# Ledger of designs, part 5: VHH binders against q9yez8

Target 1, 342 residues: q9yez8
Amino acid sequence: MVEARGGLDPRRLFKAYYSLSPPVEEPRDIAYREFAFQLFDGDVYVRHIGFDSMEELLSYMAREAPKNAYYSVARYSLPTARSMEEKGWLGSELMFDIDVDSLEGCGEVLGDSCLSRGYKQAVRLVEALYRDFGVPSTLYFTGNRGFHVLADCGWCRRLGREERREIARYFTLEGLRLELIIPRPGRRGVRPAPPSPDDPGLRGWIARAALERGVDLSAVHEAIEDLLDDVRVAIDVKVTQDISRLARIVGSLNGKAGLLVARLGLEGFHPGDWLSPFRGEVEFRASARLEESRILGRTVSLEPGRVYSMPAHIAVLLQLKGYGAVAGGEVVVRAAAGWRPL

## First folded at step 14 (VHH)

Design V1
Fold by ESMFold2, last read:
Structure V1 (fold): chain B 342 residues (1-342), chain A 124 residues (1-124)
Amino acid sequence: as target 1 above (342 residues)
Amino acid sequence: EVQLVESGGGLVQPGGSLRLSCAASGFTFSRYAMGWFRQAPGQEREFVAVISWSGDYTDYSDSAKGRFTISRDNAKNTVYLQMNSLKPEDTGVYFCAAKRTYMLYTSPSEYNYWGQGTQVTVSS
């Protein structure tokens, strides 16, 4: 087991997790996917890896204990080839990335409230994909400060970079002309029809957002900035455009926060210890100041040089984020037969 | 304090070219859509070109299409207007404008911040 006194070794923590029958989900069509990993040793990236079975993937992850683990949104006939030309691209899923730090007022990396805001945008994206395009999709927490939405459909798979960029524009709203969608009340006597919740596209989304806020549909322009922010999804367009983009393996650990990449439903997101395979009470020695923040359901503040008693899952997160180190206590880790001491 | 400072205007012969620049300060430039508008004496400000906050989307007036190119450099907090094949009808004061938005707007009334303008005079 990894000793907790004088600091936890993240590599040892991850090794323990991956060695104890981790609940990693098998990527669909595993034999067609390129895999990539960031390793702790030398902080190197390894690409062009393929697996014929889930057993091979799990064996690799247990052996290497990767810092981060990925698979391609693309399916390839030869995923281990070193060049895109040789890989034999068969098509790619649509991937959307919501980086919580890109949200207004969320430049900090820790607060739970910003995660809740990102989650709400991710849910809107899932709902809009289905409602407006007829495309079902899956929502994931990335194990740090973000969400991914993955969608697969026949017509989606072969879209090129520019088509994917235009789909992303639909959600970011960038470059759209609002007056063409919701004309302002104009000259005397003539008023444009107000938006209706039954309207297609952005116009309908604005109407529904207005109803949720109690805004009169004939007066949406009075609240338009707030309504647009409600319906906009701040996705990273570069991620969506890239047919060779990598998605995180569900059930793997994110090296920046030590949290699980988790499949999410649409009914709510409440960060807590369920996002971590680590448990126990530890002593944490702070090396940086943290103003009072809500972290994974707990209120936390830190002053440099102080030692705090806290749950292991929060201490691991804070250590990986550079706020200090575990100085003592016990850590237990998830195993197939329950929880084991580290 | 928000400041928009245009430069690059001057006197040019018909068929000539000018490159206008607008240096922005006092706000997060990458969160603003930018536009160029022009005004001849005694006339209303006229839309010339607009560019989205990332630079990926542009729109032009009919008179500017094919002759003018708007661009921006978010690292330098600057928006540009390359004007080619200039005509006497292009004479006027050119204004840089900014609005905090991810959308495009072509009406001057939508823009919150304005420069003082730079004179462009196409002779003959």
Scores: ipSAE 0.477, ipTM 0.797, lowest interface PAE 1.6, mean pLDDT 89
Fold by OpenDDE, fold request of step 17:
Structure V1 (fold): chain B 342 residues (1-342), chain A 124 residues (1-124)
Amino acid sequence: as target 1 above (342 residues)
Amino acid sequence: EVQLVESGGGLVQPGGSLRLSCAASGFTFSRYAMGWFRQAPGQEREFVAVISWSGDYTDYSDSAKGRFTISRDNAKNTVYLQMNSLKPEDTGVYFCAAKRTYMLYTSPSEYNYWGQGTQVTVSS
């Protein structure tokens, strides 16, 4: 239990969580991964850390209580080396980052609606990776405003920056030529067949989008931009093309929202208290206005200067987001928040 | 109201350079692909260059390739066409066009908004 008398220190909360030996997912080939941590003291990033075992990693996290915890999508022969050349790159998982900030109408607040939209795109991405590329992937919530999709396949591990960028482009659709996907009738009177939901690649996705919107498959060109909006996945290309990108440790806490990095299935995503290890009812003093929003399954609105009673998982999130501070109460920290790594 | 306003046209000698600008207003510029087209006297409007919404992807006509450069500044809602090594054949009215899309289009019919055009004359 962390008492909020005089204010709630996020570092103390995180320390409490990591001291409980929480369920953290072991990165594959852990000894070949670079680890990086952002600490609460001065927002310092500590990089080029290596661990030979999960036990060592957990021990470190318990000791240091990082604000943010990362591991490399890359495998290295010498992960602790400071230069990329010295690290000895062995390959990297293919990583996709979907941030709700890239979605229209999504503001600064961690709203459930935006998360749901992001999740939907992430699911689309996972399905497309499998259907179109034959690549299985894993999906997880970043603990804040995004989703990560990681694909680990033999051929994808060795892809360079440019190849990864091209794969990303398949999902962002940027700069592509529609005529190569859905040809228009040519000068020679050839009428191409309309797209079918059974068609491979983007053609099939466009067809499926059409069906979902009730658009005739023969008239997809008339609604093509709307359909492309449905098909597009708003991934960060910079993340995907970076072979040295860091991913969040699954089961760790995101310092921006105080939520768990959690592996997700494809059956649905319903944000709630299970994404937080923090429990209890607390008093929260708002310092900023928050329009009525659904956050972690609760309707929340804030006016500056007012004190609210609310669950700790919401209060901590709001505090970390800069909307105010926990002014009273006790926060119970639990390792078993209702989520477990697969 | 959607507006595209071209500028920078003029008279230039063969081998000279011009930089065209197109200032956009009335729509979310950063969501639109921007294109440059031109129309010579007695000719149909033809594709010159296109740039994706982010500016990361461009395409050019065969005539423009290697001589012209399309760029954009989303903060200024402006698209540019740097034209180097101009030829008499480049003479015409140059139009800026916009399409809300992630993709690149080279057909004039695909574009939703058009400017009034700016005259470019290449003559000795």
Scores: ipSAE 0.829, ipTM 0.930, lowest interface PAE 0.5, mean pLDDT 93

## First folded at step 16 (VHH)

Design W4
Fold by OpenDDE, look of step 16:
Structure W4 (fold): chain B 342 residues (1-342), chain A 124 residues (1-124)
Amino acid sequence: as target 1 above (342 residues)
Amino acid sequence: EVQLVESGGGLVQPGGSLRLSCAASGFTFSRYAMGWFRQAPGQEREFVAVISWSGDYTDYSDSAKGRFTISRDNAKNTVYLQMNSLKPEDTGVYFCAAKRSYMLYTSPEEYNYWGQGTQVTVSS
């Protein structure tokens, strides 16, 4: 329990969480991973940290109470080395990052609608990785405004920057020639066969998008821009092509929102209090205006100078986002609160 | 109002170089693929080069490959065509075109907006 008298220190909240045996997932091959942490103190990044066991990692997190916690998608022979050459790269998981900021109209602090849209794209990505590439992957909420998809396979690990970029391109559609995927009718009156949902690759996905929109498969060209919008996944290509990228530790907290990095299934995503370890009813003093938004399943609006009664999971989020501060009440921190294991 | 304005055309000797520019306005430039097309007298408009919205991906006609380079500056809402080693057969009116798409298109009919064109003449 953290008392809010005089204001809530985010570090104190996080420390409380990390001290309660948080449901942090052990990265596979932990001893081969580089760890990095952003600390609340000066927003300092600490990199090139290694752990030989989960116990060591948890102890560190409990002690340091990081604002953000990361591990490398890469495996290294010497993870603590400062140079890449010295680290001895052994391979990297394939990582995709979907940020709702890349979606049109998604400017709110943490809107459920935008998260839903991001989730839908992430699901599309996961499905495509499996269907088209034969690669299983895991989907995570980043604890703020995005999703991560991680794929770990033998050939995936060996991919270089350019190859990873090409895989990313498959999803972003950037620079691809549509005419190669869906040929136009030739001058000689020969009409190519319409795309089928059973077609491999992007052609099949375009067809499926057409069907979902009620567009005739023979008229795909007439609605092609809309269909491509449905098929496209707005991933950060820079993240995917980077063999040394850092991923968020599952079960850790995102310092921007105070929410859990959570593993997700494909059945749906409903943001709510389960994404936060913080409980209780608190008084929140707003310092900035927030237009009416649905956040974690609640409608929230703020006017500067006004005090609101609200749940701690929302208040902490708003505070971390700079909309004000908790002015009163008690926050209860629960390590197991809301964690929904798959 | 959407506008595409080409410039940089002119008379050049064989083997010479020209740099064409196309200034765009009236739409979100960074969301559009940009293309260059050309039309010789009595001929159909033909594809020359295309560049993706970010500038990361380009494609060229066979005749342009190795000699022409398409680039863009999204901060300036401008697309460029650097033309080197020009030949008499490169003579024609060059057009800038825009397509709101992540993907690339080589067919003129796919493009939504067109410039007025700029004359390029390669002659000894």
Scores: ipSAE 0.663, ipTM 0.854, lowest interface PAE 0.5, mean pLDDT 92
Fold by ESMFold2, fold request of step 17:
Structure W4 (fold): chain B 342 residues (1-342), chain A 124 residues (1-124)
Amino acid sequence: as target 1 above (342 residues)
Amino acid sequence: EVQLVESGGGLVQPGGSLRLSCAASGFTFSRYAMGWFRQAPGQEREFVAVISWSGDYTDYSDSAKGRFTISRDNAKNTVYLQMNSLKPEDTGVYFCAAKRSYMLYTSPEEYNYWGQGTQVTVSS
C-alpha cells in the first residue's frame, strides 16, 4: 500500500497517483497522436507533444503530474509539427460528447442522478452506432460530468466537418420537422401509414421505441414526446464536427473532480469510490453551501464555515469544485490496487 | 413572466426592406425554437420563417424564401427577421413565437408563447 499525505495541494495527490504505475490505457497508434496537457500552473495547454511508446507517455505523466491529459482523435504523419498543415492529417475517429450539464434539470448539479441520466444516453448512442451504422464504439466516463463515445472505422476516418455534423444531427434531432417523418393522421381524406420497425432511420427507431413501450404503431402521436425522448441523444455537435478534437487519456485524472477517466461497460454505471484513487478519512472545511446531494454513492450536504469528516475521494472532489478545502487528516493514494467498476 | 417583444415594423414602399427584432425574456432562450408568423387583414396567421434553438437550421414559407432571412443571437436573447424586396402582400402584423423544442415547427398551433405583434405595411 503506498501513501501520499494529501494536504491542501491537489498537485501532490496527482503526482503521487502518476508515480504509482497508474492504470493508464495506451492510446491506439500512439506514435501518430498529438498529445496535450494542462498543467497545474494555469489553463494554458502544452501541446504538439508526441510519444513513440507507452513508456515515454507514462514517464512524462509521472514527471509532470498533469491536471488534465489528452491525445488527438486524429492520426497525423507528423504529430509534433507546429502547424496543422504540416502535421499531415491521416484521418480522425468519431467522437461524441454527452455533457450532463446540458440535460434538463442537471445544470451544475453535483449529484449521481444526472450522471445516471447521461450514462443512459451514452449507452443509447453506443447501441445505435452499432445497430444503425455497423460501427462498434467505446464508452468512457470523462472523470467529471460527462461521457465520451469513441468510434473508429475505415469509412468514417476521412469524413469532413459537414459529414460529421450530419451524423451528429441524426442523434440530436435538431432542425428536423416531425410531420415529415411521422405525418399526423389527417381528417377523413388523409390516412398516412404508421411507422414500422423496418423503416429506415429515425422513423424506424421511433417505431421500435414504441414497441418497447407497448405503444400501438398506429397511435404513436399520442406518445410522441416520450418516444422522441427515448431516441434523442443530447450530444455536443461541435465536438463531433472537430477533426482535431482531443480525447482524454483513459486512466488519467480529470482536474475538475479528481476522478478517473474510466472505460465503461453497457450494463450500468454506479458512481462510487472506484472512480477515485484517493482513500482515507479527512476533515473538510466548507466554504460554500451544498444542498443535500448524492455524490459518488454518498449523501452529502454542506454549510459554509463548518468542518466535516468525510472520505478523501469526496473531499478532493469538493475542493476541486470550490466547495472548501481539506483541513486535516491523511490521504492515501492507491493506484496499484486497481479499480472495480459497478 | 415570459415576454416576447417585437420591434422594427413600419411603413415601407414596395421593394424596400425592414428588419424586425424580437426580444425574449422569462425563459432559457437557447432551449427554444423561434418563429415569425404574420396575419394579413382578414386572413389567418401564417408561417413566415422558423429557426432552431441553436440557429443552425431554418425554414421559410414559399413567399418568404429568397427574400427574408431569420437569425438569432442567443447571447442577446433576440431573434431577427430581415425582410428584403417587400411587396404589398407582405402587409400584416408580424408575430414572434417560441416553443421549447429542438425541432422546427411551421404550424402556429404548436407554439406556446407569442408576442404582441408589430405592424408591417407595404403601401403601393
Scores: ipSAE 0.362, ipTM 0.753, lowest interface PAE 2.1, mean pLDDT 87
Fold by OpenDDE, fold request of step 17:
Structure W4 (fold): chain B 342 residues (1-342), chain A 124 residues (1-124)
Amino acid sequence: as target 1 above (342 residues)
Amino acid sequence: EVQLVESGGGLVQPGGSLRLSCAASGFTFSRYAMGWFRQAPGQEREFVAVISWSGDYTDYSDSAKGRFTISRDNAKNTVYLQMNSLKPEDTGVYFCAAKRSYMLYTSPEEYNYWGQGTQVTVSS
């Protein structure tokens, strides 16, 4: 429990959360992972940290109460070493990052509509990895404006930068030649068969997109760019190609929004209070304007100078986003707020 | 109004170089793949080079490979074609074209917008 009188320090909130020994997902092969933390104090990044057990990790997090917490997608023989050569790279999970910032019409606010769109793309990515590559993956909400998809297959681990980039390209579609996937009718003296939803790879995805839009499969070329918009996954290629990329610790808090890094299923994504460990009703003094938006399942609008009564999970988010500050009330911090690591 | 304006064409001797520019306006340039095509007298318009919206990916005709370089500056809404080691067979009107797509296209009919072209003549 954190008293909001006199202002609410995010560091105190995070400290309260991590002091409860919250459920945090253990990174696979934890002793071989590099850990990194951004601390509230001076926004300092601490890297090249290693832990031999979850107990050590949780103890550290409880003590330091990091603003952001990360682990390497890579496994290293010596993760605490500063250079890649000294670390001894053993392999890396394949990581994809989808940020709603890459989506058209998505503004600065953490709106549910944008998150939903991002989630949809992430689900498509997961499905494509499985269907097209035979790779199972796990989907995570980053606790802010993005989603991570991680694949940890044997051959995935061994991929280099270039190979990872090419896999990323499969999803971004950038630079690919459509003509090689769906030849235009009338070319080469033969009319090609229309794409089928059962076709492998991008051809099948385009066909499925066509069906979803009610586009005749024989007329795919007439609506091809719209269909490609549906098929494309807006991943950050730089993230995917980086074998030493850091991923967020599942169960940790994202310092930008105060929400949990959470594993998600494919059944749907409905942002709500379960993404936050903070409970209670508080007073929030707005310092900036916020147009009417749906945030974590609640319609919110703000006018500068006004004081609002709202749930703590919303208020903390808004404060971290710079829209104002909690001015009163009591925040109850819970270790289990509706999400558990699987 | 959508506009593509080519420049930089001219007369050059074999082995010489030219740099073509295409200034775009009237559409969101950064969402379009940009291509260069050329047309010699009495011939069909043929693909020369294409660049993806971000500039990260390029493709060239066999004739252009190793000699031509396509690039773009999204801040200036401009696409370029650096042509080196020019040959007489490179003579023609060079057109800039735009396609709203993530992908690359080599067929002229795929492109949405076209410039008026700039004449390139390679002759001794």
Scores: ipSAE 0.786, ipTM 0.907, lowest interface PAE 0.5, mean pLDDT 93
Fold by ESMFold2, fold request of step 17:
Structure W4 (fold): chain B 342 residues (1-342), chain A 124 residues (1-124)
Amino acid sequence: as target 1 above (342 residues)
Amino acid sequence: EVQLVESGGGLVQPGGSLRLSCAASGFTFSRYAMGWFRQAPGQEREFVAVISWSGDYTDYSDSAKGRFTISRDNAKNTVYLQMNSLKPEDTGVYFCAAKRSYMLYTSPEEYNYWGQGTQVTVSS
């Protein structure tokens, strides 16, 4: 346990965190990656940074205390080169981005229920990557309002934009023609066979979704919108197409919410204080109204002008989101090797 | 109220070009797949071109491939059909259609909203 006396100045809190040997996960093939950072006091990213070791990365982060920290999904022979042409692209992982703000009713809503909905989408994606492509992948919380899924495979490393677009299309369903997957009966009197759970790809997935809902396989068209909702994953196709995309460094802090970028399992996601290195009890003066919300496992509501006693990790999040400011107390910044999701 | 208003039709010579526009209102345009369909006298409406809600995916009838281009401008709530190398067989009323979906649909029966059409006549 290591204490730091940080006022609720985000820059000082982040510096304290990064100074305490934080549990940052080493990116694979670190010497081949371009790193990028958004610093406090800056409007643009600092790019074209490379490290030969984890020790160099950690030293940089402790010194600079970045607001946001990233590494490339691409491997480059010369990752510090100023132009993409000179970097020498060696291949890229597949990256999928699930932005909770894209989900219906979640764009301006602060709360755990929208995170749970995004998590469900992300788990669906991880499972389908393995089931349908044979590709294991890793799920990450982005430290704010989203999830990333990263996958690496020999056959996919050198795929171009159009091939990656088609992989993304499988999950978003955008631009697919249902009639080619589950044909409707024609006027000729011949009726196509219903889908089977053993069918390959999306056709089999729709059949399995139908069985799960108790929908007759011969009647999938009657329930098709619900079935498509069960299989669709709302990913940002442009992220997946982009061979030069940046991923967040696991264990770093997200500057918008003060939460950790965290590796997740598939057995559930229960936001709580484990997503934050910030501890202590503080007095928080609200400057905006917040209707009752479940935030990091706690029920929170705010009236402007009132002062509330609350845990520091909630207060930091609320201040960064613009709901008020810490008015008293102190924050202890803690980084321990035992950070794990519940 | 949902409205789709086509424009840009007219008389052209074989080999000529036209650009059709369809202005949409009354719904969130970026949540809808869009299509162009056409109908000659005495015939059923037929698929010409369709475009996904983002504009990233398109499909064309066999007769339109290589000659027609569908596009959309989600900031202007407008879908377009650029028609080149027009033939007398292209003569008909061209309809804009909308479906709230991320998928593409080529059957007219799947579409929820329709414009009133714009006449395209290619002289024979």
Scores: ipSAE 0.359, ipTM 0.741, lowest interface PAE 2.6, mean pLDDT 88

Design W4
Fold by OpenDDE, fold request of step 17:
Structure W4 (fold): chain B 342 residues (1-342), chain A 124 residues (1-124)
Amino acid sequence: as target 1 above (342 residues)
Amino acid sequence: EVQLVESGGGLVQPGGSLRLSCAASGFTFSRYAMGWFRQAPGQEREFVAVISWSGDYTDYSDSAKGRFTISRDNAKNTVYLQMNSLKPEDTGVYFCAAKRSYMLYTSPEEYNYWGQGTQVTVSS
């Protein structure tokens, strides 16, 4: 329990959480991963940290109570080395980052609608990786405004920057030539077959999108831009192409929203209190305006100077987002928020 | 109102250079792929170059490849065509075109908006 009288220090909350030995997912081949942490103290990033075991990692997290916690998608022979050359790169998982900020109209603090849209794209990505590339992947909520998809396969690990970039293009669609995927009838009367949902690659996805929209497969060109919007995944190409990218530790807290990095299934995503270890009803003093929005399944609006009674998981989120501060009440911190690593 | 206004055309000697500009207004420029097309007298409009919305990807006709460079400045809502080593065969009206798409297109019928064109004449 953290008393909120006189103000709530996020560091204390995080410390409480990590001190409870929360369920954190062990990164594969943990001893070969670089770890990095952003601490509350001065927002300092600590990099080039290595752990030989999950116990060591958890101990460190309990001690340091990081604002953000990361591990490398790369495996290294010497993860604690400062340079890539010295680290001895052994391969990297293929990482995709979907941030709702990249989605049109997603300017709210953490709107459920935007998260839903991001999630749908992430699911599309996961499905495409499997269907089109034969690569299994795992989907994570980042604990804030995004999703991570991690793919791990033998050939994936060896991909360089350019190859990863090209894979990314498959999803972003940027610069691709549609005419090579779905040719138009030529002037000479050549009538290419319409796309089929059973077609491989983007052609199949476009066809499936057409069917979902009730667009005739022979008329996909008439609605092609809308269909492409459905097929496109707004990934950050810079993240995907970076073999040394850091991913968030699953089960850790995101310092921007105070929510859990959580593994997700493909059956749906409904943001709620299960994404937060913080419980209780608290008083929240707003310092900024927030237009009516649905956050973690609740409708929230704020006016500066007003005090609101609200659940701790929402209040902490709003505080971390700079909308105000918890002014009173007690926050109960739980290690088991309802989510567990698979 | 959507507008594409080409400029930079003119008379140039063989081997010379020109830089065409196309200023766009009336639409979200950064969401559009931009293309350059040209039309010689008595000929059909032909593809010259295209650039993706971010500018990261480009494509050229065989004739333009190695001599022409398409670029864009999204902050200025402008697309450019740097033409080097110009030949008499490059003579024609050059058109700027816009397509709201992530992808690239080489067919003129794919494009949503067109400029009025700028005359390029390569002659000794």
Scores: ipSAE 0.787, ipTM 0.907, lowest interface PAE 0.5, mean pLDDT 93
Fold by ESMFold2, fold request of step 17:
Structure W4 (fold): chain B 342 residues (1-342), chain A 124 residues (1-124)
Amino acid sequence: as target 1 above (342 residues)
Amino acid sequence: EVQLVESGGGLVQPGGSLRLSCAASGFTFSRYAMGWFRQAPGQEREFVAVISWSGDYTDYSDSAKGRFTISRDNAKNTVYLQMNSLKPEDTGVYFCAAKRSYMLYTSPEEYNYWGQGTQVTVSS
């Protein structure tokens, strides 16, 4: 069990993490994947990298200590080839991206509440993929301010850009015509059948959302904006359309926040120190103002020029976000295997 | 104060073209679906064309399909209707309408805000 001390330099902290047998999950079919990394040196983005084994991947990450680490949703016959033509595309997983900064009111908000909103949408996406498409999927926290949902299924691997766009449209609801899903009553007072929770697709999701809110199924138009917002998932359509998109390596660190890319369950999401390998109490010198916010389960506020004592995992996040710098204390990095309480 | 101001209407010969514009103010334009509707004398407003808040999705009435094109410029807060191959039955007052939504709506009663309209007259 090796305990590594982090310092004030994020590169050294990432190096320490990757040197300690990090709990990185092996990408499926690793030898068919293109890997890409953003490095701290020169902030360089390198791609067309391949690995034949998990050991090779871990060795690379320990040596290079990447700022960000990715693998392709695509499988290629020759993933290290420089051109798409030479790579030999074999098919791609479905990837869905929920960026909480794109949610209304979240673009300038640093805090757990926007993560909770994004999580709820990601759970709806996972549930709808299974219920409506028969596709099981996996939910990940991106290590910053977002969530990914990945699904691999035989019928979807060869879908083109247009088919993937239509799948994404089903979740964003953009451009759908409500009158074709929930018709309004006619001029002579004839009422169309109300939606049922057993109805397929969006109509069923609207009915179930209505029941959860206590809205009469015959009166869904009275609450329709709220019901649509309940069922909508605000995914980035460009990500889902892109057959060559890169996914984050689970267990790697996200360079924007210093948090782990983590597999999530559907039972709830409670940000906390478990999203970070960094431990200890540090002095943090603020250089920017932060209104009182709940950050990874802790209440934080900052005034420029003031020094604060805080847990390392929060200080590293705040430094990477540009709110200041660690000015003193000790950062301890937990090892993947044989970790001990800090 | 919310305002929708149409322009570009006028008198045109059959087979001619017009471009309508609608300048929007008083709301966040990129959060609104937009539509063009028309009303002939003695008739109800009818759907012509609608466009989603991003501009990526459109729909047209049967009479507009293939002849009219709706578009929007979210940086300029404007929506346009390019009207080609105009026919006498296209004559009427054309209204711009806005609804805060990501979906498309073709029924006039769904829309929250309306312009005063611009007259389009197609005559031989």
Scores: ipSAE 0.418, ipTM 0.772, lowest interface PAE 2.2, mean pLDDT 88

